# Miniprotein binders against q58433: the designs that were tried, part 8

Target 1, 377 residues: q58433
Amino acid sequence: MLFMKYEGEIAIGPVHPTMLEPHRLRLFIEDEIIKEAELVIGVNYRGIELIMEGLPPEKISILSEKICGICSHIHVWCNVTVTERGCDIEVPERAEYIRAIVEELERLHSHMLLFGHAFEVLGFETMAFRAFMIREPIMQILGEITGGRAQYSCPIIGGIRPRCNIKESKIPALLERLEKFEENLKKLLERTVNDPMIMSRIKDVGVLDKKTAKKLHALGPTARGSGIHSDMRKMGQVPVYDNFEFEEIVFDDGDVFSRLAVRFYECFESVKIIRQGLKDLPNLDKRIYNPNYELKEFKPIDVYNEAQRGQVYYSYGLDENGRVRQVKIRTPTATNLACMEAILPGHHVSDAELIIASCDPCFTCTDRMIVVKENKI
Short names: E, the ipSAE of ESMFold2; O, the ipSAE of OpenDDE; V2, 0.75 times the mean of E and O plus 0.25 times the DockQ between their complexes.

## First folded at step 3 (miniprotein)

Design t2k (at its last look DockQ between E and O 0.54; V2 from the best seeds 0.00; counts 0 for: pae E 6.8 > 1.5, pTM O .682 < .8, copied fold)
Fold by ESMFold2, look of step 4:
Formats: structure tokens, C-alpha cells, sequence
Structure t2k (fold): chain B 377 residues (1-377), chain A 80 residues (1-80)
């Protein structure tokens, strides 16, 4: 049995002010080499499931939106879909298209934020700034479509909010702005892969082999960077995506490069989805809401969708009084944090923040490697 | 005690329902006044929850505070 010094503590969790004691990742370091990593679960015990019990489904969308500040749309979409499927509510095709367009815009801005953070961690400030600048137009498009701030609650049971309807007169300008984003993304990718200094820091670093990824149930880009096909949009779980031609992006090496590359190429696929969706909208029925539905009792229904960080799962039923029962919500966060525990040992401490960012970044996580506890782990 | 924790959780649910009703209204001035009251009530509930040591209850009270503060920020933007 080896006694290791506790060298640091990194607060890990979503960028969300509700966490009183965030998840923590303790690093046990000797001579600047990480010997062990330990995930310490914070005080978040899924209390939101408890409070959702007994609420009408229309009111729980507000709570769903607040679970994660950077992935709020996917949560609201999952929530309304449970009720829609359980009550056999037909959602207008136009509404489903717009739900997907907004979600892919959410995926774009989230991935660009991650790239900016990764470049900051690596010390490539000019590249970080470029990533943030490329992201800004996507944020502006989201604000124009949803009318909201960072919390853009688009879905409602049976459709989308009227403010989120994309006016057809706006589509040509949106397509042009999307093309400019794509051009700038291509340049960023080329500069990244052609820079030996960047590549030396990310290639063959932080390897998560496929066997370990499967054992730990890795999700999202973390799984797809390790050779695992795991995308709810391609697995028939989100029917609207059957209307779009796009590819699941998978890399095999499981290193930081692979996890970042999955996200880079996913951005191009998101652009393809958004472009196809915008071009199809004029040919769809104009209806964005189905007012002709009745809430009915149903036994728990499972709904899966693909957030930018991986699978999101919602399950609940509705009782005879229209109240939500047996709520279960799962996100990829805990699983992807477990993957970081497996990856970090053996790496130099200077690689820790990069490896963490590549799996499930939290830009507001405390990087406090200054807490030293005397021989107690 | 378990009974005290249950009571606090019930109060948190009541306040969350009140906050969600305010989110549905279109009167930003009234919403701001009511939301400021909810912030104070949430802060009081956090203190009560901390005395129990029940981490679930503390998290729920903090979530109520977050919701109310986020709604205040949104209401202020609308009023401008």
C-alpha cells in the first residue's frame, strides 16, 4: 500500500450556480506525475427528480431548463417528448425541425466554447480568441430565433413557443451566416491540425481505450473518441433526425486529439443539419403547435436524446390526475467524470486540465491544486 | 429529524410553484417585487436546511434561490 500526498483539488461540474459543493477531482501527485485521481461527488443528489414528482408536465419544463445552463434546450426537449409520446400527441413537423435546428445551434456554440477553453489551457491565446469570435455569431442567431438570453426554452408540449418560429424571410441571411461560420471553422481546424506545437500536446495524450470506455459506460464525444458508436440521433431515438443526412463522427485512438476531433467534425455535421432544416422549412406546413391534445394517464416512458456532451435520458409517467410520477433523469456528466479518473494516472500534472476539458469541460470549475491534505486520502 | 426535513421540502415545493406561476405572468414590475420576496424566503430555507444537515434539502433550497435570482435578472432585462 503506497501513501500518496494530496496535491490538489479541482472542482468539477456543470457551469451552474446551483451547486453548493461541486463535484471534486482530487489529484495525488508525486514529482509532477499524477499517481491517482479520485472523484468526490458533491452535494447534488438529484433533488430535482424529487421536486418534479406530482407537478403537472407543463410546469416541469421550467425546472428542466434550469438543470444545465449550457444544455438547457435539450432538457426541455426531452421533457416535452415524454408527455407527447405518453399521451400520443402529434407534434407538427415544422416544430420538430425547429427543435432540432435550435439543438444543433446549441451544439455548435457549446463545442466552440470548449475549443476556446482547450486553447486557453494549452496557452494558445490567439487560437482561443478566434474560437470565441467564431462562436459569437451562433449566439446571435440563437438570440434572434428564441428571443431569449442563454436560457432558450423553445419546446412546449405539442410544439414550440411562437417566438421561436423561424420567419421564412430570415432564412437566406441565416444560411449565409452559417456558411461564414463554416468557412471560419475550416480555417480553425486547418490551423490546429497543421500546428506541430498543438498536435504534440493533444496526440497520444490522455488515452481512454475502448475497453475502459465500455466498462465505464462513456457517452457522447468521450465514447465516440474511443471508437464507440453511441449517438442517440443515429440510433432511432430522435425521429426528426431521420430527415437529415449527417454522419456519426467516431475516432479510435481515444486521445485528447480524438475527443476534440469528434467535436470539430460534429460541428460540420451540425452545420449540415441546420442548413438542411432551414432549406426544408418553407416546404413544411406552417403549424408550430398542436392545440388538439388531451393529457392521459400513462406508465413511465423512456426518452433519449443527444446533448453536446452525450446522452440525456428522461423517464416519467402521468397519473390519472395529470401529475408527473416516477421521474428519472440521467445526464452524461457523472459517467464522463468517472472516465477522467481512469485517464489521469500516469500523466504529467500540466496535462490534467486539458484531459479534463476534453472529456466534460466545466469552464467555471475551480482549478485549485493548492489544497494539500496531510497523509489522509 | 426526518419529519423536519419533509416539512422543509414541502415549503420548497410551495415556493417553487409560486416562482413558476410568476414565470408565466407578463407583468415585470409585480414579478420583480414577488421574486425579491422569494429570494428572501429561499435564503431563510437554506439556513433551515443547513441546520438539518440534509444535503438533498440544502440543494433544493439553493436551486429555489437560483431560479428566483435568474428570473429577477430576466424581468429586469424585459423592463428596460
Amino acid sequence: as target 1 above (377 residues)
Amino acid sequence: SPEQVREIIDRIRELLERAMELAERGDPERALRELEKLVQEAEDLIEEAEKTGDERTIWLAMFLLYLAEDMIEEAELIAR
Scores: ipSAE 0.130, ipTM 0.633, lowest interface PAE 5.6, mean pLDDT 80
Fold by OpenDDE base, look of step 6:
Structure t2k (fold): chain B 377 residues (1-377), chain A 80 residues (1-80)
Amino acid sequence: as target 1 above (377 residues)
Amino acid sequence: SPEQVREIIDRIRELLERAMELAERGDPERALRELEKLVQEAEDLIEEAEKTGDERTIWLAMFLLYLAEDMIEEAELIAR
């Protein structure tokens, strides 16, 4: 094998070992053009599955929460849902509503974090700062509901923690904060789409065509940015969402703009969901937890939900001793990064970071591009 | 070996399970001691895996170290 001596290697991906998916892209560059991209798949997710194996289901929820600082809620929610379905545990409607409200708040703050980061990569520091400032009210709401800004500990088997119960007296203030958030988001969107410098950097760049996206099994906003319907909330996988009117946001062009635009517009749908949820909450039964459940043996059950990055999958069974068996966890990151790996070749190196960012790899730990210049010996 | 990795994971699971049970029983000091053992075992695993170049074990041990440290911080906050 002729080692093609590329003039440089760039490694892009999470630096922190705590990530479930410490996936990295290695870029091989010649004359500032990406010649090859290689996805290095991290193995941490298999480690956590092995740790979970043989634990009680109550204990694996704690592990699921520690997996990702940005998407902790969706992991815990998927986790408890496996036990709930496997054991036929009735979850109070109020608890499912609050789980959905917290998830859509998690989606909002995660998308705002991505927008902030994308603007930093573009060199638009003032727009980045604005995105982060717009995010803060959502983080405050999450903190007020759950008691924590990153680790919410909201779902438990049979419902939610008592601290996560949204009191009716708080609803007006939450609605006012959401209205202000939506106004600020609208202003940010208008400024972004009307800036020709921003638009020139994101339109027709990093195109993932619909055929390639289907072939590589793109998920979430990465799939939706390429004209693929892919939302577990709309596919009947998360029944609580049947109570809400919202649209699945899809764009056809498959570029960086389309992947960002999906997330921008679905923020407005998340606000609509939260408003509907908060409006219905006063009319629901006050029960937030079912204490009258029994754990029983069951074979592995597939549970899907829609994280900010796309489909999350949890599967496990319980044995005769109430211990978790055959744990499988899948997140959308590896699949979506594989889509970026496929499209990166032929692009200029200066677009690489933005293209990768457009699939929203977990930024809690990501962004040091290490440019290894091979010294010509 | 795959067997050594299983033994390590089983040991980690045992320590985590014990720490969690002690925390649930309202014995934060004992929970902290078990978590400190987990930290030490994770550090020892990192050191040994660095000698062998076993990146998988390094990453797993680093995750466990972080998990243990985060649980220690939470336990210390509850004990105050």
Scores: ipSAE 0.105, ipTM 0.657, lowest interface PAE 2.9, mean pLDDT 85
Fold by ESMFold2-Fast, scan of step 3:
Structure t2k (fold): chain B 377 residues (1-377), chain A 80 residues (1-80)
Amino acid sequence: as target 1 above (377 residues)
Amino acid sequence: SPEQVREIIDRIRELLERAMELAERGDPERALRELEKLVQEAEDLIEEAEKTGDERTIWLAMFLLYLAEDMIEEAELIAR
């Protein structure tokens, strides 16, 4: 574990290899009640943007992959899509299907990781262990498709890597493993909602009301837990999703339970997308890559997609020398950290980690400092 | 100074581009030796960045080190 200093504050936790500089949430506590929470914005994406300027578009995928260990696929997918749209590169339909399947598998394992962390914070080690065990088969499927469990590059400009192609012979076994996952997830959800001790800790706790969520431009499951429809997969920004029937999950209460419930039900919707995609694959053209494309100069192109924490935005152009210019990357974490800053005041310090977990930031993005009365002067 | 910060960031970009080139090579054993040299250069760059007192420059240099180490672990796994 590395101890980090950020503007004189000490952050305790491991430095995540995929994060350039993590965001910090500073808590001011008096008599075990959170009086104030302050968001300290890191330079994560601005630093990466600076590094990406002047690189060939092929090289950006490696950096995109390393931005976040949990959501690496969506970053690579957004990156290749900018170049593909800018250069009018046709991508085989099969490749777009597989990109969507991999992203939904990433959403599943990410949500399961959050459930495990939330149960761990609640002190329910057995439930946490069950969540991590349910997650493991999804990581195995990802490893089989991409060759790596986390920090993997499936998309390439013009399609997907040949190794990432899903053979028809493997589909029945994948569907069976998904059905087992869904059954285990259903049991985990039932155990959660039928446990009064768990429910008393998450229901009506950490409320983010709809008006505040809108004011702070909340994204992803945080927004959807507060009654806001925000899913980029439903807004025509990612055309491959138009091939799939699934529901945007929204809950209205804005509490920890609502944010977790959105993610539980999104897992069921992700399974539906994966199932439909796998069923369609045998009927699609076998091509997974367009080898006959040409890079050309283009002005910045806007690309949106929906990661597990919310909207991801990529934009850049390509100059006459084939180098990337005017890079802009935006993720939901910074805006959702602002929501946590709004939620935390007035709660007991024992609820802080649970509230933070339900908003799904990096585990090491919390910086704690106990403020005694003399330090408030 | 701002000029020193810019020089360090430019050097980080150069080393990241080298790391990405090594990742694309088809010789894992040779890539491992080159990546080990890159780790040493990254460690030296962290020390230089610390002298600037600029937190962002320090974290960028640390990121380069972590990226190079991750690539070594991946290359070692492939070489087995």
Scores: ipSAE 0.000, ipTM 0.325, lowest interface PAE 13.2, mean pLDDT 77
ESMFold2 (binder alone), look of step 4: mean pLDDT 77; pTM 0.688
OpenDDE base, look of step 4: ipSAE 0.080; ipTM 0.619
ESMFold2, look of step 6: ipSAE 0.044; ipTM 0.577
ESMFold2 (binder alone), look of step 6: mean pLDDT 78; pTM 0.693

Design t2l
Fold by ESMFold2-Fast, scan of step 3:
Structure t2l (fold): chain B 377 residues (1-377), chain A 80 residues (1-80)
Amino acid sequence: as target 1 above (377 residues)
Amino acid sequence: SPERVRWIIMFIRYLLEDAMELAERGDPERALRELEKLVQEAEDLIEEAEKTGDEETIRRAQELLDKAREMIEEAERIAR
């Protein structure tokens, strides 16, 4: 069912045994105008952090990949990086390159999924189909590298799974497929900006101004759509990205268009990163993992990376018995919901789903419902 | 419209590829549900194609339906 004056609750993140309750967003509507939006935080990483306490780091890696189906790679990458830095474990350069290539492929398919959903919300079914079909080749490439299933993660402590290695002989075909994707992406962007019906629905709608975005500690494309530079890939937090020439995309208007435009142009930048990585790969040492790593005690280490929706933060230490301690995990999901709470008031209820879609809370969740209340007595 | 029917066929092919992957990985219950969904969508596509009168599209949809039914039999065999 399409959203319109229905009672329900927005649930963010897949329902998982380790997560107690989903996030909820409540909308209070009068005469089809949103008067108030209220965020109810139900999902948090406190429960997951508690479960991870006292486990060996290999088991933490398995749990990390179960946190989110769309962004599982970044969670596993952050997790193995904490242990690797803490234990001074050497990671082959080829493995770091492949980790970055996979993450950029995940960014591409995630952004394409958002575009498809946004077009569905706008009522442009054929544009949604185009977006989903353009996404398909990226999913095929990911499947060829990672084994074709969500949560079949590439990183392991000390490198990557042997199956996830990119063979030199496959690179020319991958580059050609990537070029075709880029051509189709350009056409999708052109069709979008040249459609006055689409542009009238997204331009100057759902504005999150820079001052409010800063106050709410906005992250990822939401922050960058409001003029805030926040990309962890450009802040020296993920050294492998220093090998690649690409631009941090920022727009200033804070509207739905700006948040979508950031993601369109980020896709072009992801293509540049993947292309450079694939071209460098044949010149790197063939080793893809370190089989002889040793775990040792370390005090908590901070690790940051840039997921599709923003910054992801992992921190923990390892005790003398090889057990994980003092776990902290932060994702952009709660921040995206807080930003929606600030944006939604004053808008017609028919714009609610579009505003929410542009903030990209999570579209692989199993239970997605918006709570709508009218005529408070 | 022919454009609409063409996009539906492309979606069915996408679902077929997903179902094939699930069947190969030895997840018969999931694979069977995806294949059943594909069969239903192919039947819906045939009905819509009949409205447009595109004989080639009807033929292609029927081929997808036939292949999907064959894959259901294969997935059931794996489940035993």
Scores: ipSAE 0.000, ipTM 0.117, lowest interface PAE 21.4, mean pLDDT 77

Design t2m
Fold by ESMFold2-Fast, scan of step 3:
Structure t2m (fold): chain B 377 residues (1-377), chain A 80 residues (1-80)
Amino acid sequence: as target 1 above (377 residues)
Amino acid sequence: SPEQVREIIDRIRELLERAMELAERGDPEEALEDLELLVWIAEFLILEAEETGDEETIRRAQELLDKAREMIEEAERIAR
């Protein structure tokens, strides 16, 4: 995925439509060793905040979908939750269950996409193909529930879109498909761990120690790969998750292996959440939407949720005219890039793509990383 | 597309040939991994073809899947 330029020039790819400039990482190399990495922050985050300012809250969800192509559901979920909490809107429990189920399906396909990319970087095309094939059934399930493969959002203020309801008659077949996914995932993990060529490339490579991770305020699997407990689903920030038994996955070594292992085991935990959610659905009230609510003025409130790359934060208030004010949005992408800046120095250039892949920057929303050969005198 | 289907079929054939060679060498574990990949590919191809209504592709994928299952049984016998 990296283009290497031998005479100090930088190539920049296309920009996401709602972002002014992509994030980029510059590598300075001497004798094939990375001496320095520089993070260049795009203006995407502030640009989106400015566009949202003054809009009615119903339209914020449309813009939220455009912040990240892979993680669109979590952005919409955070957005509707700000308005729901600010206006004291009751959301049917069935709708919250389906929101959680869809988010866990999004976590599964996103982690599988990362595994495929990591195996491609390692040169193991067969393993990459296996990862992409295991991912496809999850994309099919998402398409069946949302009406598009992460194209249509499920959450609306007060619940979910009617088409996104999970019919009870469909649950047995969904559980069977999940069981097959879990079996294939287990085989993929076993093949990865038992391959000495793969393990030699990922173990003890790209170490982010716990002290540095804390100093940089690392998020998501990057933080958890370095021994930091950070999962918003376990911090009381998303009450629906209190209904599910699952484990926060943490590894201590901070290497590429640890960051990948967190994601492999998180996939098993996501399957547990989805299975429990699907089994509970028939016992819940059939309401999926509360049309009886009134928007009211509120001062900014904080909403956190756990996306596949880490914490997503939304905050805004509503003025007397029903318009969104004082918008703040934070995603894990910039923090992941900052962590890569800290990890990369001291490594051979041949390990750069693997280290970057393990930190999972959002490439559907940004351009690829750029390598610059430069001798600093 | 027809080109993608052809590439998948060619890959399944390559994996089947490799699995047969490994079984002859007495390396059943590596053969099982390739055969399992073949099963995943064939099952996925069948799902894709059912959506498009490509009966010929379904038939070919099913034949390869059946052959792979026979070879898995044989490789498991050798491993034991």
Scores: ipSAE 0.000, ipTM 0.137, lowest interface PAE 20.1, mean pLDDT 77

Design t2n
Fold by ESMFold2-Fast, scan of step 3:
Structure t2n (fold): chain B 377 residues (1-377), chain A 80 residues (1-80)
Amino acid sequence: as target 1 above (377 residues)
Amino acid sequence: SPEQVREIIDRIRELLERAMELAERGDPRRALFRLFWLVLYADALIEEAELTGDEETIRRAQELLDKAREMIEEAERIAR
């Protein structure tokens, strides 16, 4: 994520082809204290819901893949799940396991990316470098499983792409690499909590209290950092997760530390899920794809899943001609943006980027055009 | 559009050149941090270019990504 400062205005967001400019956060500052925060967000140039309307369901996965540069897998997974449930399409258990494994690997690299960014914002470049280096093996594993960047999102209607199958002979090496990742993650966490300079910058800073979080309908690690149980993986919405033993991580203090701590401990839980999934794979049927499905008309149905930043919701139906209708997509972005506007006032301007980083906004998921307001200086 | 994607590629090239300058000045860890961000952006560009079918843009994005990775490997070697 790039942060750029323009005379009291901070532009935030990753560079993505469909988002030519970062979203802007306007801060009104008096004596270095933020008095008010206003988010100016862009409209997604693709207008995804409009484009999906009237397309065959096989084509909407491409659009789902491009809605978010960091969390593309969850969008494709939600998308194919709508069609699969609507058409009563049998999905092999092995394919659902691999979908979950890939999503947890995506959660790991996304959380590591946030840690690296947070450390960079804090001025601890060595810690940032360490976080990025710890992340690299996870990206390598993702590449090996998905077959490269062009095949990054592995779900297809009825299963997964053949190249995304995990061969039993590769599992022992994957488990060893995962164990090394977990050891390095533990050391990173220990170094973080034992550094008084880091702790003084993140503890009791950027507090989102539980009442405000509930009022704004906070989602994901932002909600869980403020004492709210919100994990769709634990609410019966994604049945494959019922096969795995893991904890929903919740902290109560609502500060930057709490939001980072949720993500550190979620990484350990993701490791547990991946480990269990890999261990179970040899005992599952070898089938990864059902080519013998028939599309049928269905009225819109609701699908929920838990992305790295929170709940993702997909809904659509299929008409008599096999075309998608009444598309609704909701991501945690709008809610997380509202939380940042609520948190920022009252804080020193030097804490703004850190607070924003801890809320991990997914601006690429926002279906709004970037509006550059003229600053009347 | 293809024109917008090309503009972003040129912008990423500028970021790569700045990362190279940092590495040459003897700050390989800071250069590595910049290069990791560059790799993420180049990866997103390749995906978008594939959607548009612009083979030249894909080729340019892949060249930038390969260059960034070579520099990460070299900076890692120096930092050891």
Scores: ipSAE 0.000, ipTM 0.181, lowest interface PAE 17.5, mean pLDDT 75

Design t2o
Fold by ESMFold2-Fast, scan of step 3:
Structure t2o (fold): chain B 377 residues (1-377), chain A 80 residues (1-80)
Amino acid sequence: as target 1 above (377 residues)
Amino acid sequence: SPEQVREIIDRIRELLERAMELAERGDPERALFWLYALVLMAEALIDEAELTGDEETIRRAQELLDKAREMIEEAERIAR
């Protein structure tokens, strides 16, 4: 039997030589069967934490933006929230609503991108194309609200950038576009589950059992596909979400199907959140930014939020000179990559890409990076 | 085996074609996903070919890997 070693790198976010190093996943193949997988963690969050030490909190928003291209909004949101809670800064309710709406739009496009990739891996190009086409209106909405990828994201300390305000006159059209998205998503899901060829490739394949998921501290849709309740939006960690009715989606089988199903149903829940948020906006105070705040010393404060791939954690304090101290940042990437290492052995090499895709390794999106070169100065 | 080598080279070419199509239609970030997968497979094939001195397989895999690395550099440069 021929023993083959698969070695390479999986990039996380925009790969900048001094900021982010790609993870490596080595596959050891014997006669086309994966015998073992070896994960090498390449992301240097300690380096990012050290760069943030001693900076004023306004400057770390730019750095937060660099951590992950697809999930940069959640990183900036967590960052400004640490300072806002530490300094008792009042954030207008409208600003928090818009932060949540933008995050749910990012969740939708990220999940749709994953579906497209999964269908491509499966060889179902028509289904892949449908997924990408359904995603397009969400990308357009995000661009209209955020203005695309700017030097700094939508959240700023005390609120959101003025350009990111959602005008009431635009809400009816946004709701209509969201309804069309939901209708198309429902058709995509129905076509997927009613296709026995697709189902035979994803059902009972790439199983991450609950015991192993718990042992590896799996996060996000990966954890929820294995029966673990882990959604920070439901744990009182992000108060604005308490205004919205939605469900935490959990499946128990831990297979590729379960991880994809969690994401399909999370998309419906994200639609509910966005719809409710847009409906509430006309009844909220019109303020989106509080310019009247004072920075003050505080000991490290823990902030959690739920990104597309799982929990994101930020913690730091502010010293007497208004400088950030004791920075800690944790993302779901490392633990979910460890889950891939546990899932892959025993599978045919032809299933490796599908298993990896269903666990959704972090990468970047064009809509998030249209002005990234201006940040290289 | 020669059949396994051919299958792997064909798969690597398929990943490159998918990445090129995505880049051409303005989606370099999705192209990066497939380019990273290509790098994984090409490097593994080169490692095995080096053990047996299969210069032809090394050359073919290296050409695809070099093309993928150029595309990664370009996509990352745009996204950086």
Scores: ipSAE 0.000, ipTM 0.132, lowest interface PAE 19.4, mean pLDDT 77

Design t2q
Fold by ESMFold2-Fast, scan of step 3:
Structure t2q (fold): chain B 377 residues (1-377), chain A 80 residues (1-80)
Amino acid sequence: as target 1 above (377 residues)
Amino acid sequence: SPEQVREIIDRIRELLERAMELAERGDPEFALLRLMWLVLEAEYLIEEAELTGDEETIRRAQELLDKAREMIEEAERIAR
């Protein structure tokens, strides 16, 4: 999977008071009932943004990969798009297609990872292993396209790396492997919804109602599990997606089941996007990058895209010396953690890990939980 | 210490130069990108350690550089 393994250490922070820190959830329990959940904001010292300031835009992509190990491609894609729009750099259509294909492959493996984790939390080890096994072929496809299974992005300013070009001769085999993945995913979904023990643990549990979700500005599958249409791929923010027919998946009940169901059905939609993209590729111009561009000064440009956990936002400008200025980066993590503060109270502590898992906060929240009060009456 | 930070920065430059030389000799693009990722991460860790004085952060940067060196040596062997 990851070609580099750290011994539980964060690469960039928290190292200094001005660095970004991970968010944490603090649970207050009494008689095994969660009375209060508190988000401990690790905050907003702009460590990564400060490091990015003053760098040439080519170096920003490497730092973008460090923000999220599971969804590195979206960060790099947003980053190069800021410079491309700011400098009026033409990007070949083929490169935008491949960027979308890679992002949907990352969405698939990320959702599968969440399913595996949720099944582990539920105590269904065989279902968890099944989810991880179904995920593995997607990681293999990503490795073949990008040259690495994780932390290997495709986008460069003006296009994609030559390594990441998808040759026409490879397309039939890729389509066949996607069909097999879809078949296995259908079986996993059927086993999940037809298991009364699983359904009793996830249905009507961890409800985030639509009003509360709107008030807290929920994002991604968390928002969509509560009836909110929020997908940046459908809002004109990423033009290449206009080439693909797919549905925004929304469920209304706001429970753990609804948040998981959004992700299961999003996987089927991702497969549709990848399939369409692969079928279109042979009919597109062969150019994969624009080597003839000039960087120029521009004022901050806003860029949005839809990552696996929700909206990702990048903004910066470029000064007269070709250096990045006024960097802003936002991910859905902080907003979705705030939603967990609203969901968790009133639930038995045994449901906490499942609720947290269904909101997919970008880290293992259960390892970040602090139980500060436990009383037996 | 400031001396340790300078020594590591010099090592980062040396590894980047070797990676660029390998790329010019037809090394797979993936090896160059993975190497640059490791080296730049080590560079930022060292910059942060200089601000905080954290010896553990310096140790982490050194581990990343050791891994990058191993990858370069492997790529050089393949290129022969």
Scores: ipSAE 0.000, ipTM 0.144, lowest interface PAE 16.6, mean pLDDT 75

